# VH-VL binders against Transcription termination factor MTEF1, chloroplastic (MTERF1): the designs that were tried, part 3

Target 1, 262 residues: Transcription termination factor MTEF1, chloroplastic (MTERF1), of Arabidopsis thaliana (Mouse-ear cress) (q84x53)
Amino acid sequence: AGETSDTGILFREKLIYLQDLNVDPHKALRVNPSLRSAPISSVVSVETLLSSTGLSRPAVGRILDMFPDLLTSDPESEILPVLRFLSNEISISEQDIPKSISRCPRLLISSVDYQLRPALTFLKTLGFVGRDTITSRNTVLLVSNVERTLIPKIEYLEEGLGFTREEVAKMVVRSPALLTYSVDNNLVPKVEFFIEEMRGDVKELKRFPQYFSFSLERKIKPRHRLLKEHGILMPLSEMLKVSDGQFNHWLLELRLRSAERR

## First folded at step 5 (VH-VL)

Design X18 (from L11 with heavy chain Y101R; framework fv_libivirumab)
Fold by ESMFold2-Fast, scan of step 5:
Structure X18 (fold): chain C 262 residues (1-262), chain A 124 residues (1-124), chain B 112 residues (1-112)
Amino acid sequence: as target 1 above (262 residues)
Amino acid sequence: QVQLVESGGGVVRPGRSLRLSCAASGFTFSSYGINWVRQAPGKGLEWVAIISYDGSNKYYRDSVKGRFTISRDDSKNTLYLQMNSLRTEDTAVYYCARHPRLWSGYKTYGMDVWGLGTTVTVSS
Amino acid sequence: DIVMTQSPLSLSVTPGEPASISCRSSQSLLHSNGYNYLDWYLQKPGHSPQLLIYLGSNRASGVPDRFSGSGSGTEYTLKISRVEAEDVGVYYCMQALQTPFTFGQGTKLEIK
């Protein structure tokens, strides 16, 4: 006789498909309940499009596990426009599209019209043009909301450091990661330590905005305190760019040299 | 209703030219790469050419390189195959077939929509 | 060029019985991304080809679950668990790993 519970059989096939991709079916169904009724062909279409970019099978599975909403996305209307935006408007070569997606999977769940293009336009006004244009290495900036996330960070740097918009823009172009850091948990504590404990000149932060990429507790504070203890002054870049072993070796050599007699 | 419709086939003598067209409807044509596949009478399928979604990448079977040119006009939702210096061995039904992708190299993922074909006969 | 070889070239099956078609490639179709770039197509008499299976084992939209694809590298198999009258036609495997894309010579399935 005919099958009266074919829907149950199709659902089981869907679970097996997800498991073969190393996607957690329970997590996927919890995060994306519409997956229960979506045809398996729809789910497979998403995997097929992502694989066509050059992404490895494990990478595709990891992305789908991270963002289960993609499993029910329409490839043509929701995913392909993102890939075309990266290729045509950002000018990322097709060979580098997989790297861009792997570095920032959130691009795939971001609206081109309401998120990615507005963010690109804003970043261009800051100076992300020409040799400093957005590349596969910094597409993470495109997934941040302009009004709620990017502008407040710019404003903090203007107000907190007393810099002009043009000065802040130059800092951000030189150190794009600044736009990804928390104001309250990252920027503020590092600024306060620099001004209050290090007695630093804020103009040095314009020359070395990479200061904010270093751990306050594991690198900035320990190295500053060692230099202070020995009465040594040096630029932030020399202080922070080297490994712990190289810094300690250098400090030892300077101490030996300062004790040398002629 | 997703469709591909080929046209432009006919009967020609060796050395002549024909231009085939493939009209797309019911989907966003500019989002897809399209293949030309042919089938000689009573024979198997033979891949001819591919064009990427944006028209920047084109690949051909060796026997048609320099003679055939694949192109597209997205404003008209139409794919073309310009066939020059036709040979009797080019006699076949010509199909256009889509696949969803950006051109990311040599690979394609299943040709899921095919036209009904247009017949090209090269005889002397 | 990659050469695709199918076997058998023809088979006759009683309705309800299983059928199996093999496809061999002259080079591995397994890419470093983990996918096997082999597709299966069916051409019913007087009709255009239609996609059955892509990337080795994935069933195309609308294709009945009695069809399955398996294999890796250079050896692939298309299986029909229970053949029906509507399954009559010529089956082709195709490699899409590199251009020129190449088809097998075809396997004709008939009903006894």
Scores: ipSAE 0.006, ipTM 0.529, lowest interface PAE 10.2, mean pLDDT 87

Design X19 (from L11 with heavy chain L102Y; framework fv_libivirumab)
Fold by ESMFold2-Fast, scan of step 5:
Structure X19 (fold): chain C 262 residues (1-262), chain A 124 residues (1-124), chain B 112 residues (1-112)
Amino acid sequence: as target 1 above (262 residues)
Amino acid sequence: QVQLVESGGGVVRPGRSLRLSCAASGFTFSSYGINWVRQAPGKGLEWVAIISYDGSNKYYRDSVKGRFTISRDDSKNTLYLQMNSLRTEDTAVYYCARHPYYWSGYKTYGMDVWGLGTTVTVSS
Amino acid sequence: DIVMTQSPLSLSVTPGEPASISCRSSQSLLHSNGYNYLDWYLQKPGHSPQLLIYLGSNRASGVPDRFSGSGSGTEYTLKISRVEAEDVGVYYCMQALQTPFTFGQGTKLEIK
């Protein structure tokens, strides 16, 4: 029941509008063919709603360029419920809504009833409550499907490491990024290296689940090789939390002390 | 698709036994606590028993304690209810229903998937 | 045991009109994690029960938005904004705060 806008002149006006927002018109039309026939007033309404949150025009443009399907979304039934969820159920302050959206634009294309609220409920029962509650900084956890994405990661850590579900939950609350990592491309290679090459005690992974946030090729492997070459044993946190310069200085000092003991 | 299918019901005399099975498909069975819920003819729903996702915790309605045993075989994706010393008041349709992450503080959803039920009739 | 009491026990509603069902628990269902462990189920004639609302106010997947749950502690309400013919059946509240889990006695919804 909106106005019709797919005539030559109105179509050109939509292209100019998109260009002014720095949205790639060719990509937008390829990803969202409905954009060709959508009234320009509907597209403008989406920008208006997003701008009303405090997002700058360039930030809105970047979001719409990333997710062109938003350009034809109904603001009241598809976008506003997400914004209300963030403010009312997560209790994100008005000033932090733009930050939440900018950090995780996928929130805007996620169903409140079938994705965001179920994920929040799952995360809270997992232990994301009180001081560890979901905030504007970790809303990325809300856009992963519980059954298809989150549960399989927890199951891998439980089965692969021999941990109880409660122990895995405590690891995840302590290091929420674990829920964002690929099992096959991130978790499995790091677990295998820790057990097989580092001969590590899996209990240390419970104490330092941040292990999985470090690059296997750029940090874990190089530092382990250096420690192994010099016969040095070190807790994972001491090994990985320091800068390359601090690590090299530390290694040099340990070597000097070893030489003094001759 | 996600399914639970009950079997093993029948007609027995008081004092006899029946073993009910609940076959799961389309989801990771070992991640879910599973309930047995029954409904006598023309009556309301009555919770019977639950087994935790890892099988370590089992709880029962008082009237079935010592007579019924809930168990699971995750290698077969199957839940069981061994019913001994059956009484006429055990006559009901028996449903199995999954309950996510029971017993680890992980309660996300209520009983979101139910089987079609299997009928148990205990009569003389 | 926690006792669950529903009211009314039966409702006759004209299609398109709202319906409201109350559920009272003998003790608070609010857990320290901030959730009210009360679920609502619908059993249509000849069918298995189906989940409508979990943890007090959350709609289950596939449940129409005309269903809503509210309440906290010991008092809970299930509302249907516009009753449709397909909503006929028996509605049950259930507490899952502690074992044994207990259901209310059920509320039968019929169309006039």
Scores: ipSAE 0.000, ipTM 0.413, lowest interface PAE 19.6, mean pLDDT 85

Design X20 (from L11 with heavy chain L102F; framework fv_libivirumab)
Fold by ESMFold2-Fast, scan of step 5:
Structure X20 (fold): chain C 262 residues (1-262), chain A 124 residues (1-124), chain B 112 residues (1-112)
Amino acid sequence: as target 1 above (262 residues)
Amino acid sequence: QVQLVESGGGVVRPGRSLRLSCAASGFTFSSYGINWVRQAPGKGLEWVAIISYDGSNKYYRDSVKGRFTISRDDSKNTLYLQMNSLRTEDTAVYYCARHPYFWSGYKTYGMDVWGLGTTVTVSS
Amino acid sequence: DIVMTQSPLSLSVTPGEPASISCRSSQSLLHSNGYNYLDWYLQKPGHSPQLLIYLGSNRASGVPDRFSGSGSGTEYTLKISRVEAEDVGVYYCMQALQTPFTFGQGTKLEIK
């Protein structure tokens, strides 16, 4: 009779608990069917451990809503090893653990042995050591599969730009976001535009790898077309670092000064 | 506004019983393990007992095993310590103290919130 | 049971001077998870104990940065870089590695 039985009552209490955390119970049960039979103490244990890191209750709820498999995870064997890895092997300060997790909740569902530690080892070979070591700001790099995701991006930059692995490694250390961008949807279109339309020297991309962080349609193309229209040449960094308002103001002032010289 | 408030202390003769209460407010009581810690007059701190967040695990110091029972009522946000067969050695101020994430091997914030204490005097 | 031993039992300091308290455990408090299960508490005269340091070296919320904890295994130290009048009280270390949890005998800090 469902809700009138002891089992139904316990299940209802679990649903109310999830709703209090702003976790969608329907989605959670769809993604994690084992949640139906799991004791509420299991869910409470996970929430309790995550809160112990300094995460707010709403932040914990968002994480559990995003990854419902965590609701039935064993805190000691599945979650605590990730927290220990961040503290002891990455040396992230205790105060920064909550920020690291909030920025990249996928860390909590990532195997230390099969994902996080292999990724860290690979990143160290690229030069993420010492001053450039992995911190709370770039832990997102640890959740990408080395063989299927990270290596193909490195290979594309080597082959697509004609750079050595050492040169690509330097670019990636200087602009770690490069390892998060899609080859087909981000890197390829920007490289093609730079070479074909801008007639750029690819060596400039080694000096300014932040080029790939700018919108192709909203920033790169419009600013290039405007500069080309006015016969103006400038380095990528000068072209792209300023706000739209600053760029437009600068261009207006340049045009006015040109008019005054007539 | 996170707080714990103890009550139920008093003066009793050896062999009698007392029940201490610890009322919690300002936090999700059901998510935390709670300790009882005592302090005899002019002496140091002495841990007495702990109950896990779900009430399934209870641990005691040897000298109180079989005499003291820790329990909780999450519907009332209240912790209890039932003290039977009291001895003069049990004379102390009794504190309840929140212990986040009490499980072996789990990260903990120590006993981060303490009550004001309630005095138990066992005298003949 | 794990025995906790503090040294010194009492110390007197001039305001603004540093203070150091040692705590030794009868067995290692380092768990396989990498944490040292040692906490430090302060009990001011007439007050309840308050948490200062947890898991060896982590400062509790609201605790001034003049307090620091260090050590690992069986040897731990609590340091106060510049003692203030409000720091007067009895300091206790406690192990939370296993039940029964055990406190040191306490160190009384007094102002000269």
Scores: ipSAE 0.000, ipTM 0.386, lowest interface PAE 14.9, mean pLDDT 85

Design X21 (from L11 with heavy chain L102I; framework fv_libivirumab)
Fold by ESMFold2-Fast, scan of step 5:
Structure X21 (fold): chain C 262 residues (1-262), chain A 124 residues (1-124), chain B 112 residues (1-112)
Amino acid sequence: as target 1 above (262 residues)
Amino acid sequence: QVQLVESGGGVVRPGRSLRLSCAASGFTFSSYGINWVRQAPGKGLEWVAIISYDGSNKYYRDSVKGRFTISRDDSKNTLYLQMNSLRTEDTAVYYCARHPYIWSGYKTYGMDVWGLGTTVTVSS
Amino acid sequence: DIVMTQSPLSLSVTPGEPASISCRSSQSLLHSNGYNYLDWYLQKPGHSPQLLIYLGSNRASGVPDRFSGSGSGTEYTLKISRVEAEDVGVYYCMQALQTPFTFGQGTKLEIK
């Protein structure tokens, strides 16, 4: 067998292969310089493994475009253990593995031993068991670092709002997205607005933790302004869960009723 | 470096048994499903059986069901095919062939590494 | 079982000329995931089979670019753009959509 080094032709073959997958080759090479010298068989091996799960070719391409470091990952030691973890320890059905990966591609670049399994263990202590167990819909929680990310959020809700750990656990089980939000950029501004401008009772946040899923600038502030202008008080769930059209309709209806009585 | 080597073939009479072995080297054996494929003298390729990476799923062609048993010993990096009640039509070269990243055992992307084969002759 | 039928059963080609081999399946090999579960193998005289093409059109590692696979559903084609002496052997298509995996009967390629 002859010896060969990476040539212009082999490099062009890799570019064509990436383009066929709808992966931006310039971005991939910038993010993952190892790709320049990696054999095309390495890239093919990763695609083959991901496709074997049931992911469509466009979905595989989107994942590889999002995380170009995967293109030179060792499938057996770096990717396959994640797939086995999802199937064996989370008990996600084979049919739902593609959905889990598509919803959270970051799972594929996460260590089972140092990230996924520790996160699962921690989440189980919060109440993600039985009916509320981790499923294909909330695997995003598994990619967050326990000590640096998850615990600080729990502590903010406990100490910042005066809640017990049991109360916080019930909130995050009811609204798992809470664990994905930034304390400084999401939670704190929304809490401050609720307490300072809305004059709200923090106990309502325990009853409707979904409050934190709504845009402060596009939904919370505008709707509060309209309610304040008309002297109307309503629960957070009624204020925030309805469409803009429905909210405006009900506001108009309430204004008309008020005018008829005066 | 990546290699599969079959052994255990020989000449036997109808009704007898043979156990074939397939020794793997140069790759993580426990991560792959492995096939047995046979070829009768002067004839085409015929798939025989597959075992999944974890040994939980096994599939066979109908003509060998109940007679052949595929198994693996990951501690020895070795695949086996136990062949009982052998018939003259089982006469063939037997190849083991890996599939990259076989997970459930039936969906596959091609057999990329093949052994050199071991010859089984069933005659009187 | 899925039946695989190859055509022609044999062909003779002058070196440098193209060759084409067809493979037909008794049912569609197109999975709902968008892939065609058809592979092509070459067995050179006295050698073990080797993978050429997987999932309809993807060349296996180390396979020269003169080999290409195309087709979808029930009709597939393997093409060799410029046949070389080392390409002599028997070519097999195989479906891997469902067990039992099944091979075509083989196509013998010879040099004129």
Scores: ipSAE 0.005, ipTM 0.501, lowest interface PAE 10.5, mean pLDDT 86

Design X22 (from L11 with heavy chain L102D; framework fv_libivirumab)
Fold by ESMFold2-Fast, scan of step 5:
Structure X22 (fold): chain C 262 residues (1-262), chain A 124 residues (1-124), chain B 112 residues (1-112)
Amino acid sequence: as target 1 above (262 residues)
Amino acid sequence: QVQLVESGGGVVRPGRSLRLSCAASGFTFSSYGINWVRQAPGKGLEWVAIISYDGSNKYYRDSVKGRFTISRDDSKNTLYLQMNSLRTEDTAVYYCARHPYDWSGYKTYGMDVWGLGTTVTVSS
Amino acid sequence: DIVMTQSPLSLSVTPGEPASISCRSSQSLLHSNGYNYLDWYLQKPGHSPQLLIYLGSNRASGVPDRFSGSGSGTEYTLKISRVEAEDVGVYYCMQALQTPFTFGQGTKLEIK
């Protein structure tokens, strides 16, 4: 004869709770096996803490579905320190904390002492201070490892473009997204296209670092090819900042002037 | 198990000093603010002091300002109350009590964990 | 300083009957964030105080559902729907809106 264990009853209850949050239980259990034996009170505590920030229940569910390790995290030692870091050390307003988390849920699984604070300190040395300080819009920069991710990107811009650390720092402050781009999949192809196909002067990238924020295949290449086809030269900012409609209109006007001169 | 244990109380003459300790276990001490609350024999509860979770903010009852100093050592999970220039009216049982906040520090969950208290007697 | 006033100062209740304790603050405890910073504590004879209710109406973990808190601004009430022998002790309200945090004078609950 046998008895149903208390663990089996609690497991069934956890599955129902996860489904109510729109968390995929199969994915969650595969990614976080500890969830199988963890008490439901653990999951409830995490959900309660995240909801206290102003996150809606569906938003909390989406975050937990994305990072199932959070379901068994200790709220007081693993999650609360992150929330307090955002509020107290970065000074993100109460109203913006939910947006910061929604934009970058990875903040919640990042160590304050070993990841977030070192990254903030490094970013401050680059010039993210005062009016250029880290806000809810760019907290994604805090989840990148300084030694393994941020420094190699800075070094690539220094060595690949022949810029000083000070010049690269100014570029990064002006276009923070540079630190989020893959060196191999984003920066290198765009630099190579600029130098080899566009025959560009790298000093222009220092003046317009927003170049790296534009799609290579959907914007940079098509617009360059149209300009090259018609023998037109223009600064990167004029080439890339305008809408497709404005660019096409300018191109048409330039072609008409060229035709009139013959 | 979540626990706070006070120590350091005793019998002293007016003008002397005592240092109270509050040892925390079973929770992440560095995530909580902690209060000192006292109770004179046969009297009600009286709030004495609070220290924030990071030690950056300290507040005191007016009658103890300049005489008492609250501090914490998170590496030892211990809260302290340095009590100088003790007066007979400081005679009380001293409790330490955990003060949870939400992440913003605006919403409090009350003082949810209390120690057993340590007795301080100041007599001439 | 905010002054907290409780009434009654003592009450005697037959087990199974309800009890009600009032707490009045000298100024509103309603913060601009929407919370009422009023907590209720119970001190049983020979024991440390224990939290019953926080932020006006929220029951603390492990507190039986027969305890409830209500009120807003300057007037608050703690209710016990069915008093049990284990509820004997002194009840205190406390404001946590501003330092110094201040307690009411206490209400002693006794069983008849």
Scores: ipSAE 0.000, ipTM 0.445, lowest interface PAE 15.4, mean pLDDT 86

Design X23 (from L11 with heavy chain S104T; framework fv_libivirumab)
Fold by ESMFold2-Fast, scan of step 5:
Structure X23 (fold): chain C 262 residues (1-262), chain A 124 residues (1-124), chain B 112 residues (1-112)
Amino acid sequence: as target 1 above (262 residues)
Amino acid sequence: QVQLVESGGGVVRPGRSLRLSCAASGFTFSSYGINWVRQAPGKGLEWVAIISYDGSNKYYRDSVKGRFTISRDDSKNTLYLQMNSLRTEDTAVYYCARHPYLWTGYKTYGMDVWGLGTTVTVSS
Amino acid sequence: DIVMTQSPLSLSVTPGEPASISCRSSQSLLHSNGYNYLDWYLQKPGHSPQLLIYLGSNRASGVPDRFSGSGSGTEYTLKISRVEAEDVGVYYCMQALQTPFTFGQGTKLEIK
């Protein structure tokens, strides 16, 4: 019997525990070296707190595999404040906390004081209040840095489209996903296509900001080209909200009616 | 030192009232839900009531519903059990016990810190 | 209410020998989140209860590794691999899946 042998056995037990959770232990150790010396009770404490919210065991495992730093987090000082912020300051119902976390696991590694609360305060200034308040569906907005991420997107929409801050605020409240999209890789190409190829009126983007949620290559371009080919004009909402099958069916019906006249 | 200390027990006649207190020290009381568990002389453990960490959820054993009220005062780090209309069947040692479950949910696990108990005797 | 039944009600063990205590629930304690909401407690003579095992199989802080919990659903077992003199007392299983939380009737462990 020896101290090093006992330490090796405890470490092996920890690896088995992680594998039972479907957490990759070697990846976890590379990302979080402190896990090497942390007691298994630390991992168990984090797992049990997360499970107490209503998360299934596989869901907890996926979160811990995604963010191994959580495995050595102090539940009371690092995780619980996030859960209480969601419940008390955002007023997400107890049953919806698991949904909020599953949709945005990054919430659990985000500082309430330095990230989540500042983001919420900023979002409230844009109009995320009352019936448009943050819910379990859009907590992803809370994990974005205000200065580095959110403000640049607002400024692009203001300057790129010639809109006022108030008009942009109304757009993002109506389509919150706008704040999650890349300016260079998503917003700019879609704006350029709308103005240059579709010859669109930018005022239509204020009325239907959901335009930016649709794939440029898989939906916007193909549907526009089909409509243009057949000489059909329609609002963005009618063009983009329907399924591929529904759109193709309606286009076929229009073509059939045109053929019957001739 | 993490500690829970019960007080307020005594000898009373049936139909009377008692208020038990459970004083917490050595940990962040407001982060934990607390249970009341009792044990009649020479008998087993019997769960009585639970209160969530924020006081929003309270659950009771059926035989004490409407008679007992669990409450907490986090400014004093103290848990209470107001016991009205006491019956001889309520005679027991009453323990308070924290659970490591830090959320408000109805289910729980692992009562890891217990008080020393306070004795309630209801007799004629 | 969920009824918890322990067996045996008492057992006497020679120091160093293993001991096993069973706990049965009237309905499954396995929640949809994958956990079994069954805890084990030890009450030494004249002392408050102390936590041994939570959520079926997890040892509480400070509990010796000779204690282990196993089982799922309606059948659970607490095992002590090598009984020591300080293990004397009454062992209780408890379900905390739904209120009212319920304890088994207890198993008294004595040293021969």
Scores: ipSAE 0.006, ipTM 0.518, lowest interface PAE 9.6, mean pLDDT 86

Design X24 (from L11 with heavy chain S104G; framework fv_libivirumab)
Fold by ESMFold2-Fast, scan of step 5:
Structure X24 (fold): chain C 262 residues (1-262), chain A 124 residues (1-124), chain B 112 residues (1-112)
Amino acid sequence: as target 1 above (262 residues)
Amino acid sequence: QVQLVESGGGVVRPGRSLRLSCAASGFTFSSYGINWVRQAPGKGLEWVAIISYDGSNKYYRDSVKGRFTISRDDSKNTLYLQMNSLRTEDTAVYYCARHPYLWGGYKTYGMDVWGLGTTVTVSS
Amino acid sequence: DIVMTQSPLSLSVTPGEPASISCRSSQSLLHSNGYNYLDWYLQKPGHSPQLLIYLGSNRASGVPDRFSGSGSGTEYTLKISRVEAEDVGVYYCMQALQTPFTFGQGTKLEIK
């Protein structure tokens, strides 16, 4: 009769709802085809649960746009257990739950039983307890698979650098970001540059594991080249912890003193 | 099927006590906050109290504070309302109603499942 | 406490015609998270209340699409695009922004 079908109207209502949240509906449907047949009430239920934590509407929209699979997740069996895990087992305060999620939205698509709790248990064995316990700042460590991601990084540091498990454990507790870096794309190139070009002693990496948090191309290599050009030797911490402005000023000061003495 | 069933209502004199129960079935009781809502004969709906999913947060209307106590026993899937020092004004049908996603004290969803109600009559 | 006021108190509609019910709050129900904490309930004669609309405009599960909620801040409207016989009852708005939760007085819908 020229009337839009009820199914067509409901689908359009869903598209409008997603657009109002600033979720790209075409991207969401491409990534999550199940969304096409899912009732709008299910999508709204997910948004409602996330908003109940204190997340702003724009923040909820950004999360759903980033992980469209959440739009068809069961809030009670898939999302709520994550929120309870953060509150009860990690002991993140209620006020900090929104912050934790905003910093690591991937927590919401991670299984408590098969991912988050095994990762927490493993991290505790490495020394993430007491003062060094997992907080809202480092929940990103919980979303990494223990067997496929975390253990190979520990093994690389043990075997590749000749460190003991206890020494590696101390390194990752001091610089937790180490566990987030790719072995092949981050750790290996930085180790090779340190040994081959910088002619560094690997024991220094044990004392300053933060080395791996600095960009190889944008910070490590440029600063090393400048130091090498001027015949300057310094500890990694002195080299890397200062801002570009501070490093350049310091280097200029050293060059001026060198020139004055020649 | 998802349902809530109230019990414990009756006829009682002013100053006496009653304990209402609300038995839940067909859903994970420990995941929901639950409300008590009452309705006096021929009158509108009046909210009474709520308890959070974990029992850590409880809120009451002013007229029942200090007299009524809401509690839950998740091992029995049961909600309770202990009503002390009853007044004639407390005469009503008492409904329990679940509140989905009442997490951490935030309330973002409507009361989607209601019981049939249990009648409390306070008369002299 | 937040006071909820409904209008009209009663209305009579022929089946198939639209109906509109207004609800006003004594203070804004718009939370800083962007949501309006206003719910609509229907109580059919001799029955328990049932949820129709939550958070201003979202239809509850199983509620026909002829029901819609709109509004923001202090002014809200429930609309029924085409009234049916089974829609007879008392309609209540409720704010869930803060405790104590408060209901409007109710609007009685009758069929002519």
Scores: ipSAE 0.006, ipTM 0.508, lowest interface PAE 10.4, mean pLDDT 87

